VH-VL binders against Cytochrome c oxidase assembly factor 8 (COA8). Designs and how they scored, part 26

Target 1, 167 residues: Cytochrome c oxidase assembly factor 8 (COA8), of Homo sapiens (Human) (q96il0)
Amino acid sequence: APERGAERRDTAPSGVSRFCPPRKSCHDWIGPPDKYSNLRPVHFYIPENESPLEQKLRKLRQETQEWNQQFWANQNLTFSKEKEEFIHSRLKTKGLGLRTESGQKATLNAEEMADFYKEFLSKNFQKHMYYNRDWYKRNFAITFFMGKVALERIWNKLKQKQKKRSN

## First folded at step 1 (VH-VL)

Design n22 (framework fv_ebronucimab)
Fold by ESMFold2-Fast, scan of step 1:
Structure n22 (fold): chain C 167 residues (1-167), chain A 122 residues (1-122), chain B 111 residues (1-111)
Amino acid sequence: as target 1 above (167 residues)
Amino acid sequence: EVQLVESGGGLVQPGRSLRLSCAASGFTFDDYAMNWVRQAPGKGLEWVSGISWDSGYISYADSVQGRFTISRDNGKNSLYLQMNSLRAEDTALYFCATYSDFGYTLYYFDIWGQGTMVTVSS
Amino acid sequence: QSELTQPRSVSGSPGQSVTISCTGTSSDVGGYNYVSWYQQHPGKAPKLLISDVSKRPSGVPDRFSGSKSGNTASLTISGLQAEDEADYYCSSYAGSYTEYVFGTGTDVTVL
């Protein structure tokens, strides 16, 4: 039967974010920025004797990372798409071609682009408020579980000290 | 055996209130996000509301925002939906559903109850 | 809320393949790899067929496959069987301000 026991897992929520950490790493590893989100993904090390509580913390951190990656990838794609649509719409309204005489993509001046930025920010205000709310809630939960894991580790160290004394 | 059992449905007049319950068994209820999904007779599925494992994150569909309140009692392994100011368009079979992984984000629903029928009519 | 667009009905003969499309926007299907598919027989609760665009849960035959290109996800049923006659719904995670959106549903008929 073929050997099994892969030591790594690629993280690709949008299909674009993945990296390969060093083989048999005993610590978390940080990868290069994702193409769309521009955030660096983290590969979480899984201990051999991971407790259920440690697993919950790791899963919450992984899920939060995936959520954050997806949010920013979507935000950046939406911004780019709407920016191009806005430029094309304004050029059409002015009766201008989509290309300059030099063959380059036609663009708008800074004053016209300011209109786009104001519209984009206003349109996305609610979405960004929900993002901030969720971000704080997720970090609060992570901190809570980190505290529970810390207490579990203290308890386990006390048990180990008792075993040493009994030996 | 993982099981979700809805109750509390029935015939109710427009403008009145109704409270649905969902009893969970066979899994660690307080580790999972819970959801309500409804289906009007002969129509498609519509997500109604979701609540995280700790009640820290709650969300509603636009159609029920301000009228429905989702809540849970982890000590009783129960999920609730308080429905106020009911309208004819709220008539539907209401399913309790969960995503079988730990976290806040709802990606899919792989565990469903049988549903409880709510009919809003005079 | 806007639903994901599916064809109303799709028909096929036993042994053939049918494909159901599910079209959304860049804020749902196009923005995330969290598309799921559900099968619903009359009088029954929905059953998860596909999660994360193309992942099959244990117990789902490999005749069912999922894919996505841009704002459109697709469910393909190969070797169509009488038991596959049901309603099929796609769903996508839609972000924090409204977490989930379901498709309009497709009725699959096996002759």
Scores: ipSAE 0.018, ipTM 0.611, lowest interface PAE 6.8, mean pLDDT 82

Design n23 (framework fv_ebronucimab)
Fold by ESMFold2-Fast, scan of step 1:
Structure n23 (fold): chain C 167 residues (1-167), chain A 121 residues (1-121), chain B 111 residues (1-111)
Amino acid sequence: as target 1 above (167 residues)
Amino acid sequence: EVQLVESGGGLVQPGRSLRLSCAASGFTFDDYGMNWVRQAPGKGLEWVSGISYDSGSISYADSVQGRFTISRDNGKNSLYLQMNSLRAEDTALYFCAKGWYSLGYDAFDIWGQGTMVTVSS
Amino acid sequence: QSELTQPRSVSGSPGQSVTISCTGTSSDIGAYNYVSWYQQHPGKAPKLLISEVSNRPSGVPDRFSGSKSGNTASLTISGLQAEDEADYYCQSYDSSNTYVVFGTGTDVTVL
């Protein structure tokens, strides 16, 4: 049966882990893989003079990461849950208990589990296709705003040169 | 809007047959296990039957085994319960309920309003 | 066929805590962490309140909590409110006879 405990209690509603990046970092920090999503979170550095455009880009990247973390945390939970239901159903059909004599969880062989994997992939095909499309759309938007931020920074450098030249 | 709507209930004589339908909307019907649950007047909930997302796994309560048949039509987003050899003790409000996952046995997150089946002479 | 045993009724005053037990066997509550709780107001369909022993769906107040020990699951309602007056049912998966079993139901009265 799927276990309840620290994993569910420790997860925020969005599915993001509670770990913290090193203090006084002046760059983005990449953390260890999240237990639930198995994705490495990025903690974004906020510069002292962040422009509204830079803030918009950062928030878009944070929202995209949160969406991505939540999708995979939920997908992994669904996989584990349905795998357990499948194993329980097959063991019940065979007239077997859920535990071996040694107290370990009873399992199915690789050939039997292949049926579950095929069914899970087939059932989730459309969900994964929509995920991929949204992922591409989000990354396109991020790339577009990264370009705008780059242009803003170039413009600001030109303004600084003009100001220094007039001194 | 996520919704389940039951229909087909009514007054029937003992020994006769009746077919219930459940129309689903607002979610991907093909991804979830579905269930029928009944409640006799003034009594508690009794699970009747369940069917997986692809009809590959079907189960029945002992009280209805051999008399009732659950089925689904994913192309029509519909769940059915064919009830044969009806008895007075089958009198109940019949609910359609969506499983949380594709097999659908652990939690029912969406319920219809129910359709009343009365078996009497 | 089989069903999980709940007390027939439980009562409390507004602001108090009440606990409803749900007792099964080693083939259902004792075997799996598949325990769900439903709230049913008179004339309405049941509503999912708790899944997988202690998981709250979105929109369910945190004053509702679930737990399990051995063959017994419990639903605790903290800070009891008038709107909590309803019937409550537990549910589990039964490996010996059928795939789904419900509890006998408990009437919660708010005095």
Scores: ipSAE 0.000, ipTM 0.458, lowest interface PAE 20.8, mean pLDDT 80

Design n24 (framework fv_ebronucimab)
Fold by ESMFold2-Fast, scan of step 1:
Structure n24 (fold): chain C 167 residues (1-167), chain A 120 residues (1-120), chain B 111 residues (1-111)
Amino acid sequence: as target 1 above (167 residues)
Amino acid sequence: EVQLVESGGGLVQPGRSLRLSCAASGFTFDDYGMNWVRQAPGKGLEWVSGISYDSGSISYADSVQGRFTISRDNGKNSLYLQMNSLRAEDTALYFCAKDFYRGSYAFDIWGQGTMVTVSS
Amino acid sequence: QSELTQPRSVSGSPGQSVTISCTGTSSDIGAYNYVSWYQQHPGKAPKLLISEVSNRPSGVPDRFSGSKSGNTASLTISGLQAEDEADYYCQSYDSSNTYVVFGTGTDVTVL
């Protein structure tokens, strides 16, 4: 079990959380799931002799993570809000109150909720398509830069090997 | 109490350099991303550059890419913009602005701005 | 870099409602719920009015509301008051490029 430092989280009004990695970690560190996005954040290790290309790759991965977490935090919030509004609207149409006799939130049956889910998915279909498109675009870029970094490392090893053999 | 104060603006000749500073107070500076946004006299808002809480992610508008450098010093609660090869079209009021929350693209706190005039 | 399109000006009388549109593309407004609105009075810094399409920050009156349909976001000011006379800017994130984009701005006049 690795040594761990104190964890610090940044929780804001919109609910996006961050964490600080363990002090003694020399590797990428995976944190606990974010409260709102339900995704595990990765904190990237920065080597002392990071090349410009390696830096570009790391920054791209960090930005993609932030984008991904923000998208899902926002989608979960939107889903929750629109679900409440849908329930409120349907109960008002039926002449029913928003709360039960026991003070609990009034709910709709499964058939009525199926209407909401179908509507939500249809309404958000294009948004999810663009998310998937952007996700693949970002992953392609990351893979491309990972390939560039790998080639740079191979080239450096080859130069080192040639230098050793020529001496 | 929560405040951003820009400084470093002034009259500068084309081709010269200028460094803007933004001093933050009243919030935990190293928990938020920061941005520079400019506004030319009588014109609209234009986003210039942004930097994440840890300087791990930095972005620039195409109009300033290669000429401007954003940086921050979390120990001093300060944001900077190094402006090189200044052009007449860089003339604007420069605002620093705080991300609403970490990873947000909304800006909840703005400074009053510092005026940069690029003229001979 | 592309800007979001807003009308140059809108006007209304006290007590009326006005709506400002903000039109982008499928890679910004159409992609995510990252639409923000700012109010700017002459000689002042912008003030955040709305974040994430419809969220009102603390201190913003209920008469300001936001919505979105497809590639167009809207800011509605109900019960228009004299102090609402200002410039208004929408803002989004462009998912095809990792940068922030502002609208062209709208001058609201209270007649």
Scores: ipSAE 0.000, ipTM 0.472, lowest interface PAE 16.7, mean pLDDT 79

Design n25 (framework fv_ebronucimab)
Fold by ESMFold2-Fast, scan of step 1:
Structure n25 (fold): chain C 167 residues (1-167), chain A 120 residues (1-120), chain B 111 residues (1-111)
Amino acid sequence: as target 1 above (167 residues)
Amino acid sequence: EVQLVESGGGLVQPGRSLRLSCAASGFTFDDYGMNWVRQAPGKGLEWVSGISYDSGSISYADSVQGRFTISRDNGKNSLYLQMNSLRAEDTALYFCAKSLYYTGWAFDIWGQGTMVTVSS
Amino acid sequence: QSELTQPRSVSGSPGQSVTISCTGTSSDIGAYNYVSWYQQHPGKAPKLLISEVSNRPSGVPDRFSGSKSGNTASLTISGLQAEDEADYYCQSYDSSNTYVVFGTGTDVTVL
């Protein structure tokens, strides 16, 4: 086809900020805030003897992080876009240009911006409410699996201690 | 082998009750969310109810809220749907479906379905 | 009833590409990347083709691909084959009233 491009699909998951933890890290690492979601990603350490339960917990936490990053990236972009549209609309209504005489972007006062924030929050109330429900459900599941992993580690430690004592 | 097998369907009069069962095998049942999805003859798919891996989160479609009750027994690898106050509109093939993980909006394993016919 | 809007029917010839759209709202497809696609042959249970907009489960050919833009998700079947003749359903999470909503379904015919 004439319109065929040389473009290739990114094989990496989209919507997550990529970063590299320090070499030979034996602990989880926290990265800088993502430009769109404004959330700090966590890179999880994988131990050499990771149990199936530990792997399940890690994957659940990674999946939850991806979900959370995508939600807030989309929400923040929507907020920024609608804020600019609101400002432009109000300036047009006032008969003002998009730029001041000094060349800076024209802005609205705090009282006018309060109208935007009230409308934005009202419009997005259901979306945020269900996001919070999903967030709590995911964190409950993570907490439950963290408890299971803790019990498994205690059991393994007790077995190692008994093995050492018994010889 | 990984499979889900539904049972309990049949012909029933309006206003009466039925209890559907789903037997799971070949995977760790208590690690996954479970769902009931129905399909009326010649119609599309309709999600009926879902339950998390630990029964801590349960939800229903508006059409069945207050009439149907989803439950699970992790010790028996079984999912249930108690259907009360049945209506002609509940006539459908009822599928048992496994969520991709502890909860989820993707269903990777499905049963063959059990037919429920509500007719006088 | 189904909540997401799909075309009733789509047709193509062997070797061609067809695309099925799935249109929702800002509370479902527009809110989350939780779009799945299912294939259903007559008399059979649905089979998961795509999860999380574009992720293919093991065993699903790479000629099936998914994408999303705004409130609309799309399933593209490239290199169409006779075995692809089936009903296709999209599915999403609905944040307004329920956890799961299915599309109205699309009948794909291979001519």
Scores: ipSAE 0.000, ipTM 0.483, lowest interface PAE 13.8, mean pLDDT 79

Design n26 (from n23 with heavy chain K98R W100Y Y101P S102F L103Y G104S Y105S D106T; framework fv_ebronucimab)
Fold by ESMFold2-Fast, scan of step 1:
Structure n26 (fold): chain C 167 residues (1-167), chain A 121 residues (1-121), chain B 111 residues (1-111)
Amino acid sequence: as target 1 above (167 residues)
Amino acid sequence: EVQLVESGGGLVQPGRSLRLSCAASGFTFDDYGMNWVRQAPGKGLEWVSGISYDSGSISYADSVQGRFTISRDNGKNSLYLQMNSLRAEDTALYFCARGYPFYSSTAFDIWGQGTMVTVSS
Amino acid sequence: QSELTQPRSVSGSPGQSVTISCTGTSSDIGAYNYVSWYQQHPGKAPKLLISEVSNRPSGVPDRFSGSKSGNTASLTISGLQAEDEADYYCQSYDSSNTYVVFGTGTDVTVL
């Protein structure tokens, strides 16, 4: 007879849960930094009795996290690609090869790279402006729904307290 | 000539406050992230705090969080560190260091000479 | 913040090659190519020697080179000279806490 079966439907072959951390399954869990976005993802815990409003807040937070992760992953990839193109262009202008005689990748100094960073930020100014605007709008929406959830919980507590008192 | 000059260090009692300044010259100050790094006598380097070019992004080491405040005045080409609730463990040479363009990040290419802060009774 | 691990000291003779290791975790050195190296002579401010794993600033001799493999970064000084006798520090970004972290430092002695 089995002492313990699978706790979660999608438990991996190794016996590890895919949706909740093993240490404390009733809490949100912060994961390791994503290699591409450089941001730490939050793995949201889903309570069994989640209200429709709580679900909407959680989904909004998850969607905002996915949007944020994708934005920075793309930004970092674009930065890396354009940085390499800039280095290659400057080395060609100087009459230098892309690699040193030792076979190492040739590089530019910090003063030369300052030109690239200035150009990159200038070129991406509008993109960053739209990101900041959308980030602001998303966080405003999240704060709004957090407030609604808090009010719902307060109302539920008041209703329970009144009913308990009336008995 | 690109240079950073720290000032404001000295002997101070535990629990007191001290304000450090760093004057930048020879480059466009508001294009760079800036940092404070300290080194206790005979010890290694410890990053203290960083601030982006526009003061929009600020971070602190756990050891100073809640006690120190980094700030900058781009109009005066100056960086500051307000140090409150000083402890004996804060005794160190404090360096001002320039980060890469715009954001406070790894690769501090210009350093000041440092200003000594001694926290002792 | 956790410090990156470096050997306390490394020694060599003039003309030899020495390598200093800098070991971190998957959240710092293992995650990103944001490794810098600094040289510090006694009583002086640190000098940036290498940035972004292997980039040399203007004025740094090409005998200084950097590399990275997994969670370990390395600084190699070829053709060791008397003036290379100094303390060397590695540095990385640790995005898990949005912190900058330095290594424990290595004292290079030229025999």
Scores: ipSAE 0.006, ipTM 0.469, lowest interface PAE 15.2, mean pLDDT 79

Design n27 (framework fv_ebronucimab)
Fold by OpenDDE, second read of step 6:
Structure n27 (fold): chain C 167 residues (1-167), chain A 120 residues (1-120), chain B 111 residues (1-111)
Amino acid sequence: as target 1 above (167 residues)
Amino acid sequence: EVQLVESGGGLVQPGRSLRLSCAASGFTFDDYGMNWVRQAPGKGLEWVSGISYDSGSISYADSVQGRFTISRDNGKNSLYLQMNSLRAEDTALYFCAKVGYWSEYPFDIWGQGTMVTVSS
Amino acid sequence: QSELTQPRSVSGSPGQSVTISCTGTSSDIGAYNYVSWYQQHPGKAPKLLISEVSNRPSGVPDRFSGSKSGNTASLTISGLQAEDEADYYCQSYDSSNTYVVFGTGTDVTVL
């Protein structure tokens, strides 16, 4: 049985942003843009007295962030690869060099590249539709839990005020 | 001086294999696509195959598709053509040709060619 | 494999002008302005004369000019000289099949 050479799926390295916020930060920290996704990661603050509801919200936000990072990292990698293949194909077909006489990297004109973009968008249309759908679902859930956490915090403040009046 | 030198041609029987080589000098080989073009005796030019600067794109003429394989070694500044299942109609002078700068020069440099004769 | 159509031969006297036509299709010559012309003397490698329909590389005399109309490209040699006796080939690419195509070649003789 010929060993099917495992196509090394160049899995975009899960670029866990090595950015560590200062240990004493009492708020969410926004990191620099990730090199693959170009999205800025958020390091979520964990309160000492985090409620179960607050924890659930934090986890949902974190999972959604990771999902976004992976999606865009993979999408950008695919885009770059296909773009390069397109340029290489055109280069060969036309019998043209990679560089100009001045030694600059040669590029296809805007019209030729327009064909690439159109084809790329067409090919990835369903993928983008599913992404958008899931993005809205996740954000709706996050917003819902934010509302619950807000109500919980109001209720806890009212209970504390009543206890202070009774003493 | 920019130069291409083909080698590996010769007399071969039908059905046999032959490998051609093209040695490049005088330019940055890994910046340019390369092509093979052949010319049968007393006939015109026929494009055979092309390969991009990084081997990321390869194409063949229909007449040689499935029989010939183009490759390159940028570390050795060399282009190759593996020819399998040779036919009498493959008899030709085989040129290697360099692509020019992006928008100005298609095949700007040619070798002198190497002769391939396929005969019983 | 598709070839571009050229006249088999063209002749002229010294000092005259001759024109070589190269006819293709809407998928090759008609698709883009990427027609090239090559000169080949007997027993020699082809030499690039014209690129992108009308562009002359350095070292090519100005008596060589290129043009295109529709699916037909033309090479004009003005002031024909004895040294111009050679085979001439047009070249383009097929956009549908994504490969290089050559013309059938034209033998130019100086009378």
Scores: ipSAE 0.023, ipTM 0.594, lowest interface PAE 5.4, mean pLDDT 86
Fold by ESMFold2-Fast, scan of step 1:
Structure n27 (fold): chain C 167 residues (1-167), chain A 120 residues (1-120), chain B 111 residues (1-111)
Amino acid sequence: as target 1 above (167 residues)
Amino acid sequence: EVQLVESGGGLVQPGRSLRLSCAASGFTFDDYGMNWVRQAPGKGLEWVSGISYDSGSISYADSVQGRFTISRDNGKNSLYLQMNSLRAEDTALYFCAKVGYWSEYPFDIWGQGTMVTVSS
Amino acid sequence: QSELTQPRSVSGSPGQSVTISCTGTSSDIGAYNYVSWYQQHPGKAPKLLISEVSNRPSGVPDRFSGSKSGNTASLTISGLQAEDEADYYCQSYDSSNTYVVFGTGTDVTVL
């Protein structure tokens, strides 16, 4: 799907991440990474004569994107909050301030941070397993509908070809 | 049953403030964007403000920018509109509206509205 | 902020067809196939009739249909019935300002 120069998000004020595709685009458009999920959204081109089956496929792909955006936005937010809490807790235990002499945010060494990462991954293991399961289920459904749309398009072309031959 | 119920409207003097609330039930509030739409007596629909499911994206109509603040509390299934520096032209019935994901509808569920009258 | 232009009123007799136009610009209706239509009865909240130009939600009769050509979207009500007497609003998104934009509204009268 050709990418155009307009990278502005927010073509609609509501829902999950929105982005502004170029005017009169005839193709899907890929936007900039979302602030929270860090995933690039795809804005799907909607043909004027879209079939009901094509619409179902497009909406399934859009909803899978929205679900994926929501999962990673929430995961990244949780990670950031828990990381900050962990750092503050450890610095407080050491009697150190939240900032260094240079005014930078105080940090922990790599060994201390490794403990946080290990605990975060362990705590979120089941959540990630459910995410992977649902991701596979959604991709299976998308592939199934892609096949149905392909068959519909072949059938419609054969019908048109037959009508043209009859006349 | 899927429902949106607005509250907080009333009579208020110009220059004062008012806070509207919208209580959602019957759907997973955290999964959907929410909007405020107003309608002045005998006039058409005017979009006021919108907020994404996680409050990460917020936008306002030019007529209310800098005066109104949209917010949500997903733990309480509630949407809010803080209206400051109210003007006579803000007099309207204020609707809460939901955006769908799986649904085919951009504003598929609407509340009945709450009336805001700005008059001296 | 812009608004989409609709006729103030249209009328018809029971069983007839009426069409409501909704005219915008190349940055809204002309840019994308994101056009919705809403029906509003007196004293009631708006109800979604059509989304994405021509898609009917469940529960909406097939006598309501939508289409689009260039910068103009149209809602057609076939087999007009007394309960169709209401105000109708179109809606799109303005890509220039990231705003939801509504039409001026059309009053449908069943004679």
Scores: ipSAE 0.000, ipTM 0.461, lowest interface PAE 18.1, mean pLDDT 78

Design n28 (framework fv_ebronucimab)
Fold by ESMFold2-Fast, scan of step 1:
Structure n28 (fold): chain C 167 residues (1-167), chain A 120 residues (1-120), chain B 111 residues (1-111)
Amino acid sequence: as target 1 above (167 residues)
Amino acid sequence: EVQLVESGGGLVQPGRSLRLSCAASGFTFDDYGMNWVRQAPGKGLEWVSGISYDSGSISYADSVQGRFTISRDNGKNSLYLQMNSLRAEDTALYFCAKAYIRYSGYFDIWGQGTMVTVSS
Amino acid sequence: QSELTQPRSVSGSPGQSVTISCTGTSSDIGAYNYVSWYQQHPGKAPKLLISEVSNRPSGVPDRFSGSKSGNTASLTISGLQAEDEADYYCQSYDSSNTYVVFGTGTDVTVL
């Protein structure tokens, strides 16, 4: 069997390629867009000597990513479902079929679709406001812990230099 | 020390109800997702239900959907499973398991389990 | 819902290496690096052995290692010891992040 490289690629049933972090990677890896949320996930690198503080930061970043992924996956599903229902309802109201004479999926003009987008945004305004509030809270916490980890790493480098000097 | 202690199991007739409890100690209970996992005698692990840190996200295995209800009381550091319309197939050791994160995640801490036997 | 597929049993002698496969789909194992492994000795609760495909929790010997290729995750136990005789389960979740899925389990026998 040929030796496998540091990187492995997998192809999803939809034809989308997936990537795994390189075997020797010491950094976070950004993956392809998620099927449901359309957001790119971050695969977090776990250092072999990870400190409790570094673990807390990684955990917070993972939790924020999962929260973000779930929010947008649900939002995109809701949008798609309501868009299809709106189009179907409007076509029925106008006495039109779901397919054009050419067999293509029937759609509404830009003016009619603007009504849907306006309604959808208005209906979901408070939900998006709460999302933005929580997003800022989460990013504030992440920034705070990133600062703590940076200080810890500086201190550890100083201790390493002193230990190296002391024999 | 970090520990989970299940209780409430026992012998129960088919069609009846039973409520399981899990008492948590040694960690900040309201920072983690909690789960129920069962294991029938001589069989493998089956995930039953999960609940997020704030009870905002709840999910169930298809086999128990509509019959079981998971809940938590963060003020009492306790997790519950209300089991209704019990079937012989529900006979299992029921484990309480802590998620690593606030939601699903992997399970880093497990209880000893409580045995539920559904038999006539 | 579907379970992840593992071999029923694997066996080896002390000092050898054994590998346990865990096969799922593109919506669970193939999606992200969210594969975990648990060790269960008879009469005891499961113990987390590997998280996030290859991460070893504190206290887990380095002779336990995990990997993933496509829709299949693998647990390798090198330098097999008598104490490794146990049941091993893989775990993942689907792409909707709503369900947890366990493997069918593998009985490791050390003779």
Scores: ipSAE 0.007, ipTM 0.503, lowest interface PAE 11.6, mean pLDDT 80

